# Ledger of designs, part 131: VH-VL binders against q9vpl3

Target 1, 224 residues: q9vpl3
Amino acid sequence: RGKINIQRPKAPHYERARVVAVTQPKYPELPKAKSCFKTRAERTQQQQENPYNEIIAREVRNWLDHSRLVAFFHLSSITADDIFRVRVQLHKQNLHLKSYGSKIIEQAVKNTRYEAIVPLFHSNHCIVFSPDPEKTAALLRIVRRVPQMVLLGGIVEETMLSRNQLVAYAQMPGLHAVQAQLVQTLSQAPGHLIQQLQAHQNSFVQVLDVHAKNQMNEETPKST
Below, E stands for the ipSAE of ESMFold2; O stands for the ipSAE of OpenDDE; V2 stands for 0.75 times the mean of E and O plus 0.25 times the DockQ between their complexes.

## First folded at step 6 (VH-VL)

Design s61 (framework fv_anetumab; at its last look DockQ between E and O 0.38; V2 from the best seeds 0.50)
Fold by OpenDDE, look of step 7:
Structure s61 (fold): chain C 224 residues (1-224), chain A 121 residues (1-121), chain B 111 residues (1-111)
Amino acid sequence: as target 1 above (224 residues)
Amino acid sequence: QVELVQSGAEVKKPGESLKISCKGSGYSFTDYWIGWVRQAPGKGLEWMGIIDPSDSYTRYSPSFQGQVTISADKSISTAYLQWSSLKASDTAMYYCARDEGIYDSYYFDYWGQGTLVTVSS
Amino acid sequence: DIALTQPASVSGSPGQSITISCTGTSSDVGGYNYVSWYQQHPGKAPKLMIYEVSNRPSGVSNRFSGSKSGNTASLTISGLQAEDEADYYCSSYDSSSTLYVFGGGTKLTVL
């Protein structure tokens, strides 16, 4: 008795096949509930603006508008404990460490002057806010402890700065010191000019003296 | 004016403990890290370690890890370097220095006058 | 571990320009962007002369300048004076090991 191949049953006789085909119950197609078969694209489009996201976005905007110092960091495999430690240290300096999702940031800065920061938020990021731009140095000293926090750039006094520019800014003397230096430099300019003018005059006088001496020597008759 | 003042010269025997100090003045002591540097007689500078006085966070050179302890008392703006048991090889000049570096920059802008430690049987 | 190599000694006459080199062994190009230079007179503490390759602290003479090419940092002293006779150390931070590293030092003699 040949092994009954249960995986490929022999097709029934033609007449039997016809009867089976006609007697098969036609089940009405279940109404495709539109809600169950929404494509990923349709589901993503119907993402109801989460009122909560709007609130958070508004918060982010508020921080941006009231901060004179904003620094953007990439977080590379940082632990929650490390973040907490840094947050505490920053807080002692009135620096506020916040982390937001990329979508929230995008929503917050949409159609604003801050829209250019959106490309910085493709991965895990955090933002440090401060009302005092003079705290830039303090911020950069604190983050030295955490190599997992990578500085991407920042905003100081409404000006977007690159990483290098932000570091340079932190190293600059305060505005008053710079102004003082400028005043000193400007005050020295007239003195330098006078010295240069005097140098030229002195040189001229020396040349004239040499010329006069040479003429006097030529006029002294060789007393034979 | 920024100044780091170190404790006076020390003469010790092998096996004795020692703690030397570095007091900072003229700046906010907790805003800057303090480093310790060893210089053996006639030799070059060797970085030993560094401390953040604000919370006593410390890093050591592998060569000095477990050999010395770096600490700080922010209430009196003082950093310390200590040995539990001195060796003759610890004979050297020890400098404290302020780390002024920012973010990824590390350099010492102000230095103490140095403390000479002599360990002789 | 990053090692910084300096010449043991350099000499020059008064008024000349001399250069001290500091060569790093690490392939990590990024760690060398922050080379500092220190001057040490006999029996004195080191003094910062150059930071971040080419920056001079306040009070340091403009005769001192720093540069970098590849893995070699250089300290140049122009218009050499007798007072410049000292030991010079380069230093760098190794981000990979989180260590400060000093060069072996260079003794500068003014002839």
Scores: ipSAE 0.639, ipTM 0.820, lowest interface PAE 0.7, mean pLDDT 87
Fold by ESMFold2-Fast, scan of step 6:
Structure s61 (fold): chain C 224 residues (1-224), chain A 121 residues (1-121), chain B 111 residues (1-111)
Amino acid sequence: as target 1 above (224 residues)
Amino acid sequence: QVELVQSGAEVKKPGESLKISCKGSGYSFTDYWIGWVRQAPGKGLEWMGIIDPSDSYTRYSPSFQGQVTISADKSISTAYLQWSSLKASDTAMYYCARDEGIYDSYYFDYWGQGTLVTVSS
Amino acid sequence: DIALTQPASVSGSPGQSITISCTGTSSDVGGYNYVSWYQQHPGKAPKLMIYEVSNRPSGVSNRFSGSKSGNTASLTISGLQAEDEADYYCSSYDSSSTLYVFGGGTKLTVL
């Protein structure tokens, strides 16, 4: 009743603040009966190493090697029932939602071409895999209705794409071969996937503009 | 070719009900969302709400929640905007517009020609 | 209610370039690439001119370009022509409220 209580906050999930907090960043303390719940034990426990990491890291590598579409998401607070419904909907489209610890992801991609994705997994995250890159549009239509899942970027045909590039790939109604070639042409930076977005936005727009003009044989650009 | 064709102009009295339509053609209707945008005489554009016609999932602007109902009939590729009881302040041009319904894609690529609704005593 | 800030009017002469600004917040303009621009001639429906800050749909003249700096998006029209005389609206999506938002509109006059 009433409006939905779950709201996606406008947090800068895709950027990292310049902080190390050598001067421990402690909030001003006010007299209170109880202001904050202590969760330090939970955080410490979550950082513990598990003996099965090597086995699961191999599973992650196998998914990466056999998927032509991989999409990375930040995952905000979501109920088990809600994420299960999303998994079922994705599975019907041959899209496989997986969650792995950040240490496992790091171990899986270390010394591989995918090592650049590690910074994306410092927070709560999930990954969607598919052998079919044509399912990118179906994936993004499903995720459009799941505000708790925030797209960080992806890999299409072994080419690393920013969030905006992956969205643009999904929007293309053109032939699959042309789409694959455009993706290949754009992705040359090995750096942080999210941070490269602005640098590649204009070049991606330019490539899409050329593609549209080639398909429609529109007028020659004016020089004035 | 893609086009959205809206129903004709309406002249109504306060308190009457009204349902206007927006028919999509030249594309797969259930693959795109349909938004409704209002423009009062001499004023700018106001977003009212949007529908995913594949399962009739809707979202409304708070200003229009409870004031109008958005629906769709995918068998005839038509979206609807409905009032149970019109007010004089509902006098405006109403546009339907297509959104591709994809994550992080929040723009309207094709627009209907508009339906003028006049409510007067 | 929720609206992006645009100048009420802007003017230019044929052949010149003009720029229309659209200012919002980090939740609608600054944080993501959600800005679109629509052209509306008197008595006509709006037409999409720019989407996702800087992309042009097929059929839109390359004289139209879009950009963004911080919380302000801009539409630039180069080689101004008489047919460009229209109302221009910016739009975005506010991620905090999950609402589509529009600017108040800018009337472009070609002298």
Scores: ipSAE 0.579, ipTM 0.785, lowest interface PAE 1.3, mean pLDDT 80
Fold by ESMFold2, look of step 7:
Structure s61 (fold): chain C 224 residues (1-224), chain A 121 residues (1-121), chain B 111 residues (1-111)
Amino acid sequence: as target 1 above (224 residues)
Amino acid sequence: QVELVQSGAEVKKPGESLKISCKGSGYSFTDYWIGWVRQAPGKGLEWMGIIDPSDSYTRYSPSFQGQVTISADKSISTAYLQWSSLKASDTAMYYCARDEGIYDSYYFDYWGQGTLVTVSS
Amino acid sequence: DIALTQPASVSGSPGQSITISCTGTSSDVGGYNYVSWYQQHPGKAPKLMIYEVSNRPSGVSNRFSGSKSGNTASLTISGLQAEDEADYYCSSYDSSSTLYVFGGGTKLTVL
């Protein structure tokens, strides 16, 4: 409800007349129909641009809120056919390629931890959003073939990751794959594990034997 | 248990065609790329090219572009290296090797046993 | 200019540490972390020993380590053993040409 009183112009018509005066002679009273018509058109265009930016900024916030994976790329010159093919490939993997103006990004992330990403959007760029952080590997498989897209970094589970960190994240096996690898590793070296336990056990016995010998020797001198 | 099994050794004459194979098992074949590497007798390793088996996207070394064909049949988890007309200089050991296939990750983690190709009159 | 330069041979005694160098350019070794190292015994396929400059895959001895400084990567083998006698290749990805490159190989002799 602050929207009504964000600005309290004492003379809204006077302020609008100042804008009109820049576009028309100052002292002549303009025909209200023509002057008002041009002023209304200029005013409407300016107002439409501002509300349109907020609509798009809300779209960006919605993507950020519902995406557990976000990746930022610098985008070199690329044909419309090539970028379309990339977008289709990404979409098949629930990866959504978008591009937004820097002012819209700044408006979308204002007063959030993500304000640091704004400078990335002052050059030609694109962003990939996905609800599925498991799709980071699929993203990097597709982008592997697209030299025009240069990875800058990303966000995974609300954590900013560098380029190297995001690539390392993509190489992590899934939970089921990690569990299978662990079972195979334990099964492959049962004798090695037994040897390690026996070596530690033998070392412990050796330490106890040394302590027993030292204790016997100390008691022997006291007796003699 | 990732394994790359290559076709057996070949003895050929110059001018003959040849297609050698590399079958991948123990992993999702279409999630990784397959590279081909040549090693002439007593010489080092040379990268020939690479394929993404998921859609047969292929890249070649400039030294081998137009001299060989790299292909894959994902239905049987197999990659291929093919010559239409062999030369005596094609005598070498040929390896297939698995690449992660993702951006910024460029190494071969598993290698086939090799296929010796001998081309002589 | 896109070739990776390795010494043709190196030698060391059992128990010593040995270092094999791999020199490239800023578009491969120097500018990126794409260096990998492969061990090849006679008649055998290459085996990955180090990837991404310094990472060891599972099952590779911690006697093997990797590093780089400037345009030169290094493979270090500590506690040299007889079975380390093999050919060693470095590899990288040249981002300017979008090609994989290999070094010429280094024959390691354990004296």
Scores: ipSAE 0.445, ipTM 0.709, lowest interface PAE 1.7, mean pLDDT 78
ESMFold2 (binder alone), look of step 7: mean pLDDT 93; pTM 0.955

Design s62 (framework fv_anetumab)
Fold by ESMFold2-Fast, scan of step 6:
Structure s62 (fold): chain C 224 residues (1-224), chain A 121 residues (1-121), chain B 111 residues (1-111)
Amino acid sequence: as target 1 above (224 residues)
Amino acid sequence: QVELVQSGAEVKKPGESLKISCKGSGYSFTDYWIGWVRQAPGKGLEWMGIIDPSDSYTRYSPSFQGQVTISADKSISTAYLQWSSLKASDTAMYYCARDEGIYDSYYFDYWGQGTLVTVSS
Amino acid sequence: DIALTQPASVSGSPGQSITISCTGTSSDVGGYNYVSWYQQHPGKAPKLMIYEVSNRPSGVSNRFSGSKSGNTASLTISGLQAEDEADYYCSSYDSSSTYVVFGGGTKLTVL
C-alpha cells in the first residue's frame, strides 16, 4: 500500500474481528444519520474555528504587553540550524525570536493600537521581543550578519518606529532621558507606522540588496 | 570619551613582516566594527578591510584581499593590521576607524591618529 | 582604483557658500542612501562631517549640509570660515566591494 501505510499499527486479524462483531450486542446509542461524513464546507468551517489559534494569539498579546522592545523582520528561507544559532545568540542578550502565522498576528492585534502592523506580515516574517529596550543595538548588530532577516520596523516603549527610526534609537548612548526624548521626536504619531513604512520601502529594498551582497562576501581566505 | 590610539611610526625593508595596532577606549569595543583605511603620500583615502571584534569576522576590499591580515583581541580592546612581506608600495599612512556596526552602518565616526609606515631599502 | 569623482579643488571667500560634488554610478551613489563626507586638515586624521547623505554627527556645525540627486551627492558649506580650509572626501556604499569606496578628494581654499 505504499509508504502511506508503513507507520500504521497492525490491524486486528480479520477473523477475530468478525467473531467479536457477531458475539457483541448492538448498542443503538447513536443514530446512523448522525454518523455521516461532513461535507467539505463543514470541514473547512471546523478548521477555520480552531480554538488553538486563540491560545497562540493570547501568547502573542502577552509578549507584546510585557515587551518594551518589539522588532519586526521579513524572514527569507533559512535552515533550522541557522535560525537556531541566531535564536541562541539573541537569547544571550535577553532577545526572544518568535515566528507566528499572519492570521494569528492579525487576531492578536485586532482592535489594539498595534493593528497597523498587520500589513508587515503578509509574507514570511519573524518578531523579536525583549523587556529591555537598551538591547536594540545588540539586536541590530546580531541581525546585520543574517541576510535572511530584514528589519521592517518596531515598537519601543509602546511607540511605533520605522526601520530608520529604530536604527537611530539604537545609536543612542544608553541614557534613559535621551532615549525617551528621541522616541518622542522620531514618532509623534505612534499609530502611523504604515505611512512611515510606505515612505521607507525603497530603504527596505536597499537593505535586502546590501545584505544579499554582504552574504556573498562572508568567506575569508585561508592563510597560504 | 571615545578614543582610538594607534601604534607608532614604522620604518621597514621590503620583505619584512609588520603588525600595527589600534586600541579602542571609552566604549564597548565588541559593539563596533573597526576598519582600516590607507592613504599613500599625497593621495586619497582607500578602504582596506573591516573586522567585527566580537568574533573576528572580517571583510576585505578586493584590492587588499590576500595582501594583509586584519585581526582583533577583544580582551585588550585592540585591532591589528599585518603584512607577511612588505613592499615599497606599502609606504603610506594607515588609519583605523570605528564603524557603528549597528545595522546599515557604512561610515566611520571616530578615527585613530594614524600610523606612518615607510618601506625602503 | 575607480574612485568617486570629485573636483580637485574649489575656492570661496569668508562668509560665502560653496558646494562640492561627488559623482558615481547606480552601483554606489545613485543606488543607495549611504553617502558620507569627511574633512581632513593637513597632517590630521579625517573627521566625519555628514553620514547617510544628509545627517550631521553631534558637534558638527549646521553650516555643513548634504544632499543627493541621481548619481551625484553634494556637500554644501555656508558661511565659509578660515578653519574650513581642508581636504574633503566623499564616501559611498559600493555594491562591488560590498562596503565602501572613497572619492578622490577636493581641496577647499578659503581666499
Scores: ipSAE 0.303, ipTM 0.604, lowest interface PAE 2.3, mean pLDDT 80

Design s63 (framework fv_anetumab; at its last look DockQ between E and O 0.24; V2 from the best seeds 0.00; counts 0 for: pae E 7.6 > 2)
Fold by OpenDDE, look of step 6:
Structure s63 (fold): chain C 224 residues (1-224), chain A 121 residues (1-121), chain B 111 residues (1-111)
Amino acid sequence: as target 1 above (224 residues)
Amino acid sequence: QVELVQSGAEVKKPGESLKISCKGSGYSFTDYWIGWVRQAPGKGLEWMGIIDPSDSYTRYSPSFQGQVTISADKSISTAYLQWSSLKASDTAMYYCARDEGIYDSYYFDYWGQGTLVTVSS
Amino acid sequence: DIALTQPASVSGSPGQSITISCTGTSSDVGGYNYVSWYQQHPGKAPKLMIYEVSNRPSGVSNRFSGSKSGNTASLTISGLQAEDEADYYCSSYTSSSTLYVFGGGTKLTVL
């Protein structure tokens, strides 16, 4: 019984080799996760045909319309776990982290005052929404934990701000505090002006009264 | 007014554990990070680490990683620096400081008065 | 290792203007406006004097100013006063595992 040389198996007979070659189970290449290899074109086409995109676009519009603070971020190689962590932190501050496709954003802002933001969404991005512009500082402090979130700009009180402007805004004493100070100053200004105006008028009236009294005293004939 | 008040001076022996505190007041404690800075006698400032009191996120200087533990109790607006086993080389002034920076800005605007830790056999 | 280099000491007479330099070893330190300056009197805690290269906190004298050129940040003190005698530290953020780095400090003597 010939020692089967396990180290150098003799090539099978030609016919057997042919059968083995033909019968080799062609394991279907595990579908390369279709999700990773869909061409940008295929992804884009699928998004266009999805009625759901319209719904999402409306949602985005709604967020934009009801938010007083909107911040745009580029995401650079961020993990889902990191996003989740940040989302939780932001949520605690009533900051809402959302991610939408570029096409959805384009549809959402088409023919709106927000159309200028479309160029910001050419790559992986996320948006943070807040009804409170005073949360800008909180937002920017939270994102410090995630260097993969790159601030691109934002909208505060319907005003588009650059990255630097948004940072500067966050460093300013709260708008409400400034507004309150302004309102206080403005509310005091009319009172002070009225007082000053009245003071001058009263002074004038007093001077006129004194003059009138002096004239009346001069016209009183000394009845000798 | 924003204030950071640190615990009093400590005199310890090598091998002993220590936890010093920094209490913040006059601001929302959870909105700002707290850093710890060491200053050995006659030496410069050394950044040790920083903590976000809101969720106790912490980052350490590589030189202090594993050597100390930074923690916070937001309920009492207090940050902590602790050693499990003190060394003579840990003798220094320790400062806590509030990090006021945002996004890509990093600086300490308010400082505690410092805690002197003396470790002597 | 990212390091900030400061002169060990500088001196000036009252009324003079002096400048303290802080040079970063990395382009990353020099590329961003993350430099802050702290004043420390003997036995006292450090005090923030300048943040983000050139910004002055409230309560800090206008005699203190900050600038940056390339990888070197500078603190300028104009109209030098006796009270300005202190140690000065620059600090910067680093993109590495360390968030903050301090310079070695500069002792300012007022003659």
Scores: ipSAE 0.645, ipTM 0.825, lowest interface PAE 0.7, mean pLDDT 86
Fold by ESMFold2-Fast, scan of step 6:
Structure s63 (fold): chain C 224 residues (1-224), chain A 121 residues (1-121), chain B 111 residues (1-111)
Amino acid sequence: as target 1 above (224 residues)
Amino acid sequence: QVELVQSGAEVKKPGESLKISCKGSGYSFTDYWIGWVRQAPGKGLEWMGIIDPSDSYTRYSPSFQGQVTISADKSISTAYLQWSSLKASDTAMYYCARDEGIYDSYYFDYWGQGTLVTVSS
Amino acid sequence: DIALTQPASVSGSPGQSITISCTGTSSDVGGYNYVSWYQQHPGKAPKLMIYEVSNRPSGVSNRFSGSKSGNTASLTISGLQAEDEADYYCSSYTSSSTLYVFGGGTKLTVL
């Protein structure tokens, strides 16, 4: 028997209130006079003080801090209906698909242990969050049916994993000790993981290039 | 113990319908995809299609799209392969096989014993 | 659908090593590490011998090994034994309109 999802009605109200609070002009008049000469620190702070971006960046940091599973995807062209169906299917498994601009991701992870993920977001992307790392298998099973979403890698129990390592984690028995051992073994060479994630992304781009060129060729087989 | 048990051999005439089965046991049926592989007499293996039993999502080989229907009943852990109208060229051994169904799992780890289908006038 | 290219037959004597090749394209064998090998004895279902190019399932002899170079995957059987006599099929994931493509099969004869 399904329980009412108490968080579901609250989430839209919470987000709507937050957006309204941010966009509403609380201080319509600019300060009258300040020194026209600002220090570098003041200029840097002004860039970081964009209220819309900073609030969303805090949301991203909150998701990263409270999620034991984070998966990163390249996202090809997909219709609003198709992505909505994927979001619904993921939500039923306590998996939350989010999309954020690259600048917001950069602001969210700057000076944190997650800073290394920034290069993954220079192109169209999305992220899936979950408090439950046991849902990794369910996540990958769902996404396998969505060719527009290509797995780049993820974070499990605060450990950065490449695509292949995340897939291996999903295939392990549900014994916590076995999964913890894999995560610990993989974390012994953390710098290597970013190169693996970038290599996977490049391989995917090459496959797309070959496919596009084959389609452009336009040659048809001879009649038999 | 993981096991896939297929229905018994069938002898049919052209134009008849047929539905063969593959029952999984010893594992969570909805956590794995079930593929169907055909082997004509004296020939090699040919992939026909696959099903995710959790929601009956199917994928077919282009050669078999529209030729057969794959379905599953998760309440009895059984997958099916069905023909609306058999042809003599459908004479073959039919295997069901389990694929882990996780993002990058593209291999069959356990196979059924096979169902021989003979279509003869 | 088109099959991956395997030699029709290979033969060897007990104790020797043999290699079976499986050649595809950049859209299957060359593009991904999703090559598997299956052993089939006459009248029996196929058995998984190698998956993901070089991984061995539990219960499969370490005499069986897999590798890949470019568009060609290889299955090597060392210390050849009489019971290895069977048909061997390679399979790969493919990005071209199907999820799985099989090789034509190789009959291994142990002389």
Scores: ipSAE 0.346, ipTM 0.640, lowest interface PAE 3.0, mean pLDDT 80
Fold by ESMFold2, look of step 6:
Structure s63 (fold): chain C 224 residues (1-224), chain A 121 residues (1-121), chain B 111 residues (1-111)
Amino acid sequence: as target 1 above (224 residues)
Amino acid sequence: QVELVQSGAEVKKPGESLKISCKGSGYSFTDYWIGWVRQAPGKGLEWMGIIDPSDSYTRYSPSFQGQVTISADKSISTAYLQWSSLKASDTAMYYCARDEGIYDSYYFDYWGQGTLVTVSS
Amino acid sequence: DIALTQPASVSGSPGQSITISCTGTSSDVGGYNYVSWYQQHPGKAPKLMIYEVSNRPSGVSNRFSGSKSGNTASLTISGLQAEDEADYYCSSYTSSSTLYVFGGGTKLTVL
């Protein structure tokens, strides 16, 4: 059955996460009084001394580190049945739908190269992770049936892509598809080869141009 | 060259059934969605619904939910719009149109020529 | 459901610029960049003129441009010509109960 915190599922490395949880015994005693008003100091202390948030933040970092495809969506009002159906459809394609609190995401990406994604989480959202970047096309076809999920952008092969860039990436043939087309071309009469090579060259140039535009950070930072 | 060719004009009586067709050519039929749009005489365009031909997933406008059936036969690159019982108010021009973007897009880049359906006593 | 609001008609003289408005809500025009514009001549199927607010398909004159501000999208036709006389429809993605929504249409008359 579902539970209240189903929106924060465990990562695929659950055995590693369990060991970490056991080795982190640091819990403050909470007051019993029900206060609806908190001071700034109390909010800061709760945020800093909530070890379950850090465990969940480590899950998010682990997903980010092991996923070659990460897609970010704005999530409008949607029923639990519809979300479950979408999660099942995505799971069949090795696409993992997750939802974490904004504070957890901020904690997970602080002081990392992914800090640029923080503004995407100021509203209701969900995230899809996958080790398979070629599944981007399948992801987009599934979510088109779910108008409550609106694509904001993503990360492919550690490169941040805008919405338009991610859609363009999904339309490109994969490396296997390009290789298969080359084999098929070589089995044809020589007279057709020039035309087909020109088409593949144009596609290759376009892929290089997309990759150059998709680089969000410098490979070699220089300072002082 | 992308082309959507619709079936010919129909004249029917109230209560009769009807199935009109839209054949796509010049592109990979299952890579794009097909939408149906109604235009009553002298009136504007009205979205009826859309189909993903790859697995026949459909979505209907609330105004047309339960009033028509949208289907496709991907083996012959053809989409269909069907009524089980026509009404006089179904008299209109019906267009099929292709949703250009396979991924995260919402516009119709190619349109069929239209099928005029006339329902009269 | 609520159609996007367009003026019923607009007119202009050859060579002038005109604009056609398309007003929706934050659930469609205001909240998303999926506005498109279609031109329809009498007896003909609609033709895509602008997609995703401001993009022009191949073969569409650069006299046609699109923009958006808040909940209102606009189609601008510069250097008005006789062949521009037609009906114009806007459409948008909507997060409400309908996936697509059209405007009521605008009759452009070239005087």
Scores: ipSAE 0.021, ipTM 0.536, lowest interface PAE 7.6, mean pLDDT 77
ESMFold2 (binder alone), look of step 6: mean pLDDT 93; pTM 0.948

